# Ledger of designs, part 28: miniprotein binders against q9bqp7

Target 1, 240 residues: q9bqp7
Amino acid sequence: VPQNWFPIFNPERSDKPNASDPSVPLKIPLQRNVIPSVTRVLQQTMTKQQVFLLERWKQRMILELGEDGFKEYTSNVFLQGKRFHEALESILSPQETLKERDENLLKSGYIESVQHILKDVSGVRALESAVQHETLNYIGLLDCVAEYQGKLCVIDWKTSEKPKPFIQSTFDNPLQVVAYMGAMNHDTNYSFQVQCGLIVVAYKDGSPAHPHFMDAELCSQYWTKWLLRLEEYTEKKKNQ

## First folded at step 21 (miniprotein)

Design Qh28
Fold by ESMFold2, look of step 21:
Structure Qh28 (fold): chain B 240 residues (1-240), chain A 104 residues (1-104)
Amino acid sequence: as target 1 above (240 residues)
Amino acid sequence: SPELAKELVQSVEWLLKEVEELLRMGDLWYAAWMARMAVDFAEDTGDPELIRRVAELLVRVARIAGRPELVEEAIRLFEELARRNPDPEIREIAEEAIRRLREL
């Protein structure tokens, strides 16, 4: 159990945005400050077993692809992820037109994969937006805040080819989402809060994406695990 | 090396514990994903007892989840496990897991 528990939800904030909220999604700029990011906290608090399994996965990939093949693979995965996020931000932005978009950016298996999910997404409130937890002192950059099937969610978009699970941080993805959620709920730049999370796993071949919905109870359980990781990170930095 | 083999077994056992925690939390999709990963690493150990334990856990996760796509993914995984392994004990573990998954 964490030594210093803090709630994920803010009782002084509404669960629902007001009808008078701006129609343009929030995009809070990321500040270059000396406070840790969610991803840095998670990366620096991996267990020895997580590290061992990641290294073993890397060695298998290198055996299969060769050293240069693995380097190319990791570079391509990074690029595909970046392009996917750029495409989704463009699609979800109310100010874009199709003529202003790169047609090749919008033509991918990943975009096809998420189409059935996007039909259920509405009320986009934030895109590629910074969050800061002012009390717990961490920062992040969330992908999207929108309603999914009537529930306001922090939404995280992931790409997957399935045989290579560790090139991106998949062990800790739910912790990343709830950390963003908690930060948003206690960030003065936001007037509303979210109680649910959604991780959308898109597939390169265009097959239907998996929508991994996390209700408030599940988010609260992952929040406890996030607080332990943040506590561990803080203790390590005090000893340095 | 013996040390590498010991660390692998310990890491698979850690995965088993993480799957049980995910089940307790009700995160069935992540439990299934982590159980499939545990089978993959358990195969590397060559230890039929550990492979059996992880296989039984994946079958249990699929049963609890009650989702056809998770069952299908598990069957494919065990079909490949049986194909890759000449050890008759490991083949029987995979075939039994497939039979149980098909009865779901």
Scores: ipSAE 0.805, ipTM 0.917, lowest interface PAE 0.6, mean pLDDT 86
Fold by ESMFold2, fold request of step 22:
Structure Qh28 (fold): chain B 240 residues (1-240), chain A 104 residues (1-104)
Amino acid sequence: as target 1 above (240 residues)
Amino acid sequence: SPELAKELVQSVEWLLKEVEELLRMGDLWYAAWMARMAVDFAEDTGDPELIRRVAELLVRVARIAGRPELVEEAIRLFEELARRNPDPEIREIAEEAIRRLREL
């Protein structure tokens, strides 16, 4: 249980957008800052077991692929993820037309993988947008805020080349989503709030992506775990 | 190193605890995903009793979730486990898990 609990939802906000809100998705720029990012907090507070398993996974991959093969694999995964997020921002942004889009960017198995999800996404309110929790003092860059099947969600897009376990992706990604959600709900750049999360795992071969919906109750439970990680991070930095 | 083998076992035990927490929270998809990770790392220990424990947990998670895609993914994982391991005890664990999953 965290010593200094703080609520994830802001009772002075609603899910419903204000009619006077901007008609285009928000894209708040990320500022250089001394306050920690969500991803930094999570990286710095992994358990000993989490670190051990990640390192063991890396060594198994190196054994299978060789050092150079593993470096190439990780570089390719990074590039594919970057291109995937760029494609999704383009698809979801009203600022671009089909005539102006990079055809090669839109031609990927990952994009095909998410087509059935995208047909259920509407009301895009934010894309690649910075969030800051002004009270708890952390920052992040969320992928998307939009309605999914009528429910306003913080949406996180992930790529997967294989259905192999990736420790960091499995149990820290929900924490990342709720940390962004809590920050958005207490960030003066946003006039609305979000109570649900959606993690979408897209597959390189175009197989149907998995949508993992997180309702408000589940998000609240992950929020408690996020608060513990943030407390741990803060304590570590006081000792440095 | 003997210390690395001990740390691996301890880390698989930690994964089992995390799966139980995910079940308590009702996050059945992440519970199944993490249970599959636990099986994968338990295989590295070569310890049939630990492999049995994580296999039984994954079967239980799949049963509770009641989602055909999670059952199918678990079956494929156990098929690969049996294929990779010559130890007849590990093969029997995998085959029993597959039988239980197909009954769902």
Scores: ipSAE 0.793, ipTM 0.911, lowest interface PAE 0.7, mean pLDDT 86
Fold by ESMFold2, fold request of step 22:
Structure Qh28 (fold): chain B 240 residues (1-240), chain A 104 residues (1-104)
Amino acid sequence: as target 1 above (240 residues)
Amino acid sequence: SPELAKELVQSVEWLLKEVEELLRMGDLWYAAWMARMAVDFAEDTGDPELIRRVAELLVRVARIAGRPELVEEAIRLFEELARRNPDPEIREIAEEAIRRLREL
């Protein structure tokens, strides 16, 4: 149980979209500061078992690919993820035209993989947008806020080179999503709030991505786990 | 290394506890994902009793989830487990899991 519980939802905000909001998605700039990011908090509070399993996975990959092969693999995964997010931002932005888009950015198995998901995405409210929880003092950069099948969601896009997900940072993906959600719901740059989450894992071979929907109840339960990680982080900071 | 083997077993047991928590939370897709990962690491231990425990957990998660795609994914995982392992005890664990999944 967290020592200092704080709600994920803001009762002073409507969960209905404001009709007067512009149709252009928000893109709040990320400000460099000293407060921790969501990813920093999660990286610094991994359990010993989580760290061990990640290292075990790395050793398997090095055995299979060699050290140089693994280094190339991780570099390529990073680049593919960056390109995927850039492509999705371009596709979902109403201000961009086909002429302004890099054609190589739109050609990938990952984009093919999410086509059936994108057909159900509408009402895009934010893209690659900063969030800050002023009270709990953490920041993040969320991928997307949009409706998925009529439900307003914080959406996180992930890439995978196999049909089955691998370890990497996926242990904590739901915590990342709810941390962004809580920050957005308590960030004065946003006039609305979001109660649902969606994690989408796209596959390099183009096979259909799986949409992992998280309703408000599930988000609240993950929020409790996020608060524990934030408390652990804060305690480690005090002891350094 | 004996220390690394012990730590792997403890980490698989930690995964089992995480899967139970995900079930209690109702996150059935993530529970299935983590159970499949637990089978993968349990295979690395070579310990048939641990592999059996994780296999039974994945079958239970698939039953509770009631989603055909999760059942199919679990079956494929156990088919690969049986194919990769010469140990007849591990193969029998995988085949029993497949039989139970097909009854769903």
Scores: ipSAE 0.804, ipTM 0.917, lowest interface PAE 0.7, mean pLDDT 86
Fold by OpenDDE base, fold request of step 22:
Formats: sequence, structure tokens, C-alpha cells
Structure Qh28 (fold): chain B 240 residues (1-240), chain A 104 residues (1-104)
Amino acid sequence: as target 1 above (240 residues)
Amino acid sequence: SPELAKELVQSVEWLLKEVEELLRMGDLWYAAWMARMAVDFAEDTGDPELIRRVAELLVRVARIAGRPELVEEAIRLFEELARRNPDPEIREIAEEAIRRLREL
């Protein structure tokens, strides 16, 4: 049990969208400060086994691609991920704010992959928006808050070039989502609450993306795991 | 090195525990994902018994999940495992796993 327990859900907030919610998705800029990001907390609190497996995966990839090939692969994965997020932001943004859609950004296998998911996405509340948990003292940048099949979710979009997920991002993805959820639910910049998470893995070849839906109960369980990671991070920093 | 091999086995054993925890939590999708990862790393050990244990776990997860996409992904994984391995024992493990998955 975490020593510093804090609820993931805010009882003072309603799950119902306020009728006064702006039609435009929130896009709060991430402020550079001394506050650790969710990603930083997770990276610095990986288990020895996670670190080992990631290194093993890296070594296998280098054996397959060569060192230069692996660098190129990593760069391409990053670039493709960025372009995919930009394309999704463009798609999910209100039409009035859509500058000339770079048609080239939309012509990707990743976008094709998520089409069936996008059909079930509505009521976009936030896109590429910063969240801060003031009490627990962490920040993050969430991809999307929207309704998926009628349930308001923190949505995290992932890209995979191969049917096998990119291992680096996969171990702590549920923790990242619930960390964003918990922060948003207690961030004064947000007037609403989220109770569900959605991880979507898009594939480069256009094969149907896989949605991983996390209900409130599962999110609560992962929240406990997140709090433990945050405590570990805090303890490590006190000892530095 | 023998040390690296030991660490790999330990890490696979850790993954197996994580899969069991995910099953307990009710995250069947992520359990299946972690189990597939465990198969891939177990393959690197060349230990048929470890591969068998991981394969059985993945089949169990797929059965519990009852999701066709997870079954298909597991089948594809084992088909590739069978293709890549010259060891008849590993191929047999993969083929048996495929048979079990097709019965779901």
C-alpha cells in the first residue's frame, strides 16, 4: 500500500460534461519546471528486469539491423510516431481550426489502422494537453481525452511498425494513462473527471488497430501501482 | 555469458509473475501481450521447458480472454516460433500451442 495514498478520482467533479464545456478541445501548454514528468518517473523507477529486457531487445535489434540500421530505425519510429500524433490531432480537432490538412500526413498506414477506432471516438475534450497533479507533484502531456463508445477516456495512441509492439513503451503504458487521468482529475485547469483509459496500438501496415480499454476498476488498480512508482522516485531523489 | 543467460531466465520468470498479476487484475489484453513477450525472450534461452511453460501460459490467457484477435496473434507468434527453430522439441511445443488455440 502506498504511504502517501491519494484518490485517482475527484469526488468534487462530475463525470458529466458540463453543458458549458467549450466545443474546442483543451490544449494546455506544458510548462518547463522542476516538477517531474510521468515519463521521467516511470523511466527512473523501472525494475532491473525491465531494464534487462529492454537492453536485450535493443541488442537483438542491433544484431538484426546493425548499429546504424538500429539508429535509423529508432529515428524513423520517433518521426512516424510524431507524424501520427500530428495527424490525429488534425483529425480530432474541430473542422474550423483545421488548417489545410496536409493530405500527406493522413495517407499513412497508421491512420488507416485506427479508422475503425476513430469511428467510435467522439466528444473530444482535450488534445496534446498538459496535466499537473499539484498535491502529488508530477506533470504530463496527454494525447487525447474523448469519448470512446460513449465512455470518456484518456486515450493514448501508440505506433508499432511490427506486429510486435515496440517494447520500450509497453511496460508502463497503463501506468502512464492512469497517471494522466489522476492528474487531470485533480488539475484545476480541468472542470471534468475521467474514469476510463484507452490504449490504441496503430500498425504501419494499416492492419486494424487494437484498442485496450481500461474501466474505472482497472484504472484504480493501476493507480495504486503508479503511486508506488512515484514514491520510489521521490525516495530516490531524496537520497541524491 | 552464463550470467546473462541466468538474468534472462530470471527476467522471463519475472514476466510470468507479471502475467499472473495482470490476470488477477483482470487486464487480459495486457496479460496476453506480456505473455507473448515472455515467449519471445524464452526462445532466446533455448530452454524447451521454459518455452513450454510460457506457451502454456499464453494459451491459458488467450482462453480466459476469449478474444479472437488475441488468439490470432498468439497463433501467429507460435507459427513464427516454429519456423525459426530447428529444434524439433520447440517446434512441437509451438505446434501444440497452435492446435490448442485453434480449438478455442
Scores: ipSAE 0.782, ipTM 0.904, lowest interface PAE 0.6, mean pLDDT 90
Fold by OpenDDE base, fold request of step 22:
Structure Qh28 (fold): chain B 240 residues (1-240), chain A 104 residues (1-104)
Amino acid sequence: as target 1 above (240 residues)
Amino acid sequence: SPELAKELVQSVEWLLKEVEELLRMGDLWYAAWMARMAVDFAEDTGDPELIRRVAELLVRVARIAGRPELVEEAIRLFEELARRNPDPEIREIAEEAIRRLREL
């Protein structure tokens, strides 16, 4: 049990977006400060087993691709991920739909992969928006807050070139999502609450993306795990 | 090295525990995902007993999940495992897992 327990949900906020919610998705800029990001907390609190498996995977990839090939692969994965997020932001943002959509960004296998999921996405409330948990003292940049099949979700988009995903993007994804949820639910910049999470894995070959829906109960369980990671990070920093 | 082999086995054992925890939590999709990774890393050990345990766990996860897509992904993984491994025992484990998955 976490020593510093804090609720994921804010009882003072409604689960329903207020009718006064702006028609334009929120895009709060991430402020660079001394406050750790969700990603930093998770990276610094990886288990020895996670670190070992990541290194083992890297070594296998270097054996297959060579050192230069692996660097190129890693760079391409990063670039493709960035382009995919930019394309999704353009699709989901009403304002960017008015800008000359780089049609080339939309002609990706990843965009094809998520088309069936995008049909069930509506009511976009935030895109690439910063969240801060003032009490627990962490920040993050969430991909999307929208309704999926009528339920308001924090949506996290992942890319996979192979049916076997990039291993770095497979660990702690649920923790990242609930960390963003908990921060948003207690961030004064947001007037609404989210109770569900959605992880979407898009495939480069255009095969149907797999949605992983997390209900409020599952999110609450992952929230406990997140709090433990945050405590571990805090303790590690005190001893440095 | 023997030390690396031991650490790999320990890391796979850790993955197995994580999968069991995910099953307990009711996250069947992520349980299946982690179980597939466990099979992939267990292959690197060359230990048929460990591979068998991980394979059985993935089959169990797929059964509990009851999702056709997870079953198909597991089948594809084991088909690849069978093709890549010259060890008859590992091939048999993979083939048995495929048979069990096709019965779901």
Scores: ipSAE 0.790, ipTM 0.907, lowest interface PAE 0.6, mean pLDDT 90

Design Qh28
Fold by OpenDDE base, fold request of step 22:
Structure Qh28 (fold): chain B 240 residues (1-240), chain A 104 residues (1-104)
Amino acid sequence: as target 1 above (240 residues)
Amino acid sequence: SPELAKELVQSVEWLLKEVEELLRMGDLWYAAWMARMAVDFAEDTGDPELIRRVAELLVRVARIAGRPELVEEAIRLFEELARRNPDPEIREIAEEAIRRLREL
């Protein structure tokens, strides 16, 4: 049980989007400060087993691709992920704010992969927006807040080049989502609350993306795990 | 090295525990994902007993989930496992897992 318990949901906020919410998605800039990001907390609190498995995966990939091939692979994965997020932001943004859509960004297998998910996405409230939990003292940059099949979700978009998941991005994905939820629900820049999460894994070959929906109960369970990771991080920093 | 092999086995055992926790939490999608990873790393050990245990767990997860897509993903994984392994015992484990998955 976490020593510093804090609720994931804010009882002072309504679960219903206020009709007064601006039609334009929020895009709060991430301020670089001394406050740790969600990603940093998770990376610094990986288990020995996670670290070992990641290194083992890396060694296998180097054996298959060579060292230079692996570097190229890693760079390509990063670039493809970035382009995919940029394309999604463009798609989900209101038409009036769309700079000339680089049509080339929209022509990807990943975008094809998520088309069936995008049909069920509506009511976009935030895109590439910073969240801060003032009490728990962490920040993050969330991909999207929108309704999925009529339920308001924090949506996290992932890319997979191979059917086998990329280990680095997968172990703590549920924790990342709930960390963003908890921060947003207590960030004064946001007037609404989110109770659900959605992880979407897009495939390079255009195969249908897999949505992983997390209801409020499952999010609450992962929130407890997140709090433990945050406490571990805080303790490690006090001892440094 | 024998030490690395031992650490790999321990890490796979850890994954098995994580899958059981995910099942308890009701996150069947992530349980299946972690179980597939466990099969992939268990293969690297070359230990048929460990591979069998992980295979049985993945089959159980697929059964509990009742999702056709997760069953098909597990089948594809075991087909690849059978194809890549010259060890008849590992092939038999994979083939048995496929048979069980097709019965779901």
Scores: ipSAE 0.789, ipTM 0.906, lowest interface PAE 0.6, mean pLDDT 90

Design Qh4
Fold by OpenDDE base, fold request of step 22:
Structure Qh4 (fold): chain B 240 residues (1-240), chain A 104 residues (1-104)
Amino acid sequence: as target 1 above (240 residues)
Amino acid sequence: SPELKKELVQSVEWLLKEVEELLRMGDLWYAAWMARMAVDFAEDTGDPELIRRVALLLVRVAAIAGRPELVEEAIRVFEELARRNPDPEIREIAEEAIRRLREL
């Protein structure tokens, strides 16, 4: 049990978007502060087993692709991920804020992969927006807040070249999502709260993306795990 | 090395515990994902008994989930396992897992 319990949901906020919510998605810039990011907390609190498995995975990939091939693969994964997020931001942004849609960004297997998910996405409230939890003292950059099948979600978009997702980006994904939820729900820059999460894994070959929906109960369970990781991080920093 | 094998076995055992926790939490999608990953790492040990345990867990996860896509993904993992392994015992484990998955 976490020593410093804090709720994921804010009882002072309504689950219903206020009619006064701007039609334009929020895009709060991430300020680089002494405050740790969600990603940093998760990376520095990986278990010995996670670290070992990631290294073993890397070794397997090097055996398959060669050292240069693995470097190229890694670079491509990051580049493709970035382009995919840029394309999604363009798609989900209101037409008035659309810089000239690079049509080339939209012609990807990843975009094809998520088309069926995008049909169920509406009411976009935030895109590439920073969140800060003032009490728990962490920050993050969330991909998207929108309604999925009528439920307001923090949506996290992932890319995979193979049916097996890139391991490094997937181990703590549920924790990342709930960390963003908890921060947003207590960030004064947001007037609303989220109770659900959605992880979407897009595939390079255009095969249908896999949505992983997390309800409020599942999010609450992962929130407890997140708090434990945050406490571990805090303790490690005191001992340094 | 024996030391590497030991660490790998320990890490697979950790993954198995994580899968069980995910099942307890009701996150069947992520349980299936972690279990599929565990098959690859178990394969690296060359230990048929460990591979069998992981295979049975993945089959169980797929059965509990009742989702056709997770069953199909599990089948693909075991087909690839059978294809890559010349060891008849590992192939038998994979083939048995496929049979069980097709009966779901």
Scores: ipSAE 0.745, ipTM 0.888, lowest interface PAE 0.7, mean pLDDT 90
Fold by OpenDDE base, fold request of step 22:
Structure Qh4 (fold): chain B 240 residues (1-240), chain A 104 residues (1-104)
Amino acid sequence: as target 1 above (240 residues)
Amino acid sequence: SPELKKELVQSVEWLLKEVEELLRMGDLWYAAWMARMAVDFAEDTGDPELIRRVALLLVRVAAIAGRPELVEEAIRVFEELARRNPDPEIREIAEEAIRRLREL
């Protein structure tokens, strides 16, 4: 049990969109402060087993691709991920703010992969927006807040070149999502609350993306795990 | 090295525990995801008994989930396992897992 319990949900906020919610998605810039990011907390609190498995995966990939091939692969994964997020931001942004849709960004297998999910996405509230938990002292950059099948979700978009999970992006993804939820729900820059999470894994070959929906109960369970990771991080930093 | 194999086995055992925790939490999608990953790492151990345990866990997760997409993903994992392994024992494990998944 976490020593410093804090709720994931804010009882003072309503889940109902105020009719006055701006039609334009929020895009709060990330401020680089001394405050740790969600990603940093998770990375610094990985288990020995997680670290070992990641290293083993890396070694296998280097054996298969070579060192230069692995560097290229890693660079391509990063670039493809970035382009995919840019394309999604463009798609999910209001039409009035649509810079000339770079047709080249939209013509990807990843975009094709998520088309069936995008049909169920509506009511976009935030895109590439910073969140800060003032009490727990962490920050993050969330991909999207929108309604999925009528439920307001923090949506995290992932890319996979192979049907096999990209191991680096698989560990702690649920914790990342709930960390963003908890931060947003207590960030004064946001007037609304989110109770659900959605992880979407898009595939390069255009095969149907896999949605992982997390309801409020599951999010609450992961929130407890997140708090433990945050405490571990805090303790580790005191001892450095 | 024997030491690396031991550490890999321990890490797979850890993954199995994580999958069980995910099942307890009710996150069947992520349980299946982690179980598929565990099959890949178990394969690297060359231990048929460990591979069998992981395979059975993935089958169980897929069965509990009752989601066709998770069943199909598990089948694909075992088809690939059978294809990559010349060991008849590992092939048998994979084929048995596929049979069980197709009966769901």
Scores: ipSAE 0.777, ipTM 0.901, lowest interface PAE 0.7, mean pLDDT 90
Fold by ESMFold2, look of step 21:
Structure Qh4 (fold): chain B 240 residues (1-240), chain A 104 residues (1-104)
Amino acid sequence: as target 1 above (240 residues)
Amino acid sequence: SPELKKELVQSVEWLLKEVEELLRMGDLWYAAWMARMAVDFAEDTGDPELIRRVALLLVRVAAIAGRPELVEEAIRVFEELARRNPDPEIREIAEEAIRRLREL
């Protein structure tokens, strides 16, 4: 039960762009300010059980790999994730030519994993673009806004190594998506809104990625949970 | 340590609550994922009663979802549980879960 409920959707906004349809997806630059990011809010409001389970998972990985092996594993996963997002932005950008793409970015199991998903993605409207909720005072950087199977979605790309995924990034991912959605729907840099979400889980071995579609009703339910996390964060900072 | 085991049990029980909430919300994919994770952490407790509770929940989630891929993933979870655990009680839990999943 949030103290200050606010709707995820904006009734004054169309869910379709109008006559002026630029062929270039939006890429609003992220501007640092005093308001918190979505990821900061989520990191600061994890439950003690969530923190414990993440630490327990980490310890089991360290037992298997050794401390140095785990540090190397973690660094490699981060680099692969960064390269994956760079490759997807390149693939989905109409301003990118084949000569502008780093061919090594395109050669990964993760990119092969998402090929069947990319065939269903069209109408890309934003890539790696900042969002700000001007009323609720938070910011974020969303991966992609595009149609998936005819539904305009905020799309989040995730990498997974199948037997042992890092659970922190998966646990709160639906909250991250709806927080970006709510921010975009109330950000003056955008003239349209989005009511659906998509989380795409790509696999290192090239196995077919798993699409997780979130319709408007499901997004609204996760939005309520996001509002509670934002409220908790605000109370934490008030008490400092 | 005893304190760490108690905290692990409490965290698995928290996961069970989260799976039920995800089922209520209709997020069957996240419910299945979290239920599979709950089995893994329940195994770590060594508590057959808790392992049985989470196993039954994963079977129920797979049944509600009606997705062959989720059923197959759940079966693999229980096959690995049986492989890793020589304890006859835990093996029986895993084998019963597999039988139920194959009847879907």
Scores: ipSAE 0.793, ipTM 0.911, lowest interface PAE 0.7, mean pLDDT 86
Fold by OpenDDE base, fold request of step 22:
Structure Qh4 (fold): chain B 240 residues (1-240), chain A 104 residues (1-104)
Amino acid sequence: as target 1 above (240 residues)
Amino acid sequence: SPELKKELVQSVEWLLKEVEELLRMGDLWYAAWMARMAVDFAEDTGDPELIRRVALLLVRVAAIAGRPELVEEAIRVFEELARRNPDPEIREIAEEAIRRLREL
């Protein structure tokens, strides 16, 4: 049980976005502060087993691809991920803000992969927007807040070149999503609340993306795990 | 090295516990994902009994999930396991897992 319990949901906020919410998605810039990011907290609180398995995966990939091949692979995954997020931001942005859509950004297997998911996405409230939890003292950059199949979700987009995802980003993905959700629900820059999460894994070959939907109950369970990771991080920093 | 094998076995045992926790939480998608990953690391141990335990867990997760796409992904994992392993015992484990998944 966390020593410093804090709720994931804010009872003072409505679950329904107010009709007065701007039609334009929020894009709050990330401020570089001394405040730790969600990603930093998760990375510094990985278990010995997680660290070991990640290293074993890396070694296995180096044996398969060679050292230079693995460097190229990791660079390509990063670049393709960035381009994919840029393309999604362009697709999910209102038409009036559509700068000349680089048609080349839209011609990817990853974009093809998520087409069936995008059909169920509506009511975009935020894109590439910073969140801050003032009380728990952490920050993050969320990919998207939108309705998926009529439920408001924090959406996190992932890319995979292989049917087996890039392991480095996968162990703590549910914790990342609920950390963003909990921060947003208590960030004064946001007027609404989110109760659900969605992780979408897009594939390079254009095969149908896999959605992982997390309801409010599952999010609450992961929130408890997140709080424990945050406490561990805080204790480690006091001892440094 | 024997030390590396021991550490790998311990890490796979940890993954198995994490999968059981995910099942308890009701996160069937992530349980299936973690179980598929556990097959690869179990393979690296070369221990047929550990591979069998992980295989049975993945089959169980797929059965509980009741999602055709997760069953198909599990089948693909075991097809690849059988293809990569010349050991008849590991191949038999993979083939048996595929049979069980096709019966779902």
Scores: ipSAE 0.752, ipTM 0.890, lowest interface PAE 0.7, mean pLDDT 90
Fold by ESMFold2, fold request of step 22:
Structure Qh4 (fold): chain B 240 residues (1-240), chain A 104 residues (1-104)
Amino acid sequence: as target 1 above (240 residues)
Amino acid sequence: SPELKKELVQSVEWLLKEVEELLRMGDLWYAAWMARMAVDFAEDTGDPELIRRVALLLVRVAAIAGRPELVEEAIRVFEELARRNPDPEIREIAEEAIRRLREL
């Protein structure tokens, strides 16, 4: 249990979206670089066992692909993820016209993989938008806030070249989602509250993506675990 | 090395505890994913007792989830385990797990 529990929901703000309909999703620029990011906190607070297993996985991949093959693999996975996120931002942006480059961006197995999920996504509130928890002092850049099957969610998009999820980013992904959620709920740039999360794992071959929905109760439990990681991070920095 | 195997075994045991926590939280998809990952690393230890413990956990997670796709994925994990391992004890563990999963 964290020493200083803090609620994921902001009790002093409305539980409902503002009455005015947003015509364009929010995209708050990231302006602070002194306080830690969610991903930095998670990376710096991995357990010894988590670090060992990730290193073991890396060594097995190097054995299979060779040193240069693994470097190419990791570089390509990163670039494919970046392109996927760019494509989704373009698809989900209202009033955006298709550009010639955007047409090529939309041609991927990952985009095919998520089509059935995008049918259930509506009411996009934010895309590629910075969040800051003003009280707990951490930042993040969330992928999307939108309704999924009628529930407002923080949505995180992940790519996988195989049906097997990539161990590094998938392991702590629920903590990442709830950390963004808590930050957004306590960020004055946002006038609404979000209680649910969605992690979408898209496949390179176009196979139907897996939607992992996290309801408010599950998010609350992951929030407690996030607070522990943030507390551990803060303690490590005091000893450095 | 013996030290490397010891750390791997300890890390798999840590994964087992994480799976139990995910079950308690009701995150059945992540519990199944973590259990499948634990089978993979347990296989790497070559320790039949550890492989058996992880196999039974994955079977239990699939049973609790009650979702056909998770049961089918678990069966495929054990089919691959049996195919890759000539050790009769490990093959028996995989075959028993498959029988349990098919009776769900």
Scores: ipSAE 0.802, ipTM 0.916, lowest interface PAE 0.7, mean pLDDT 86

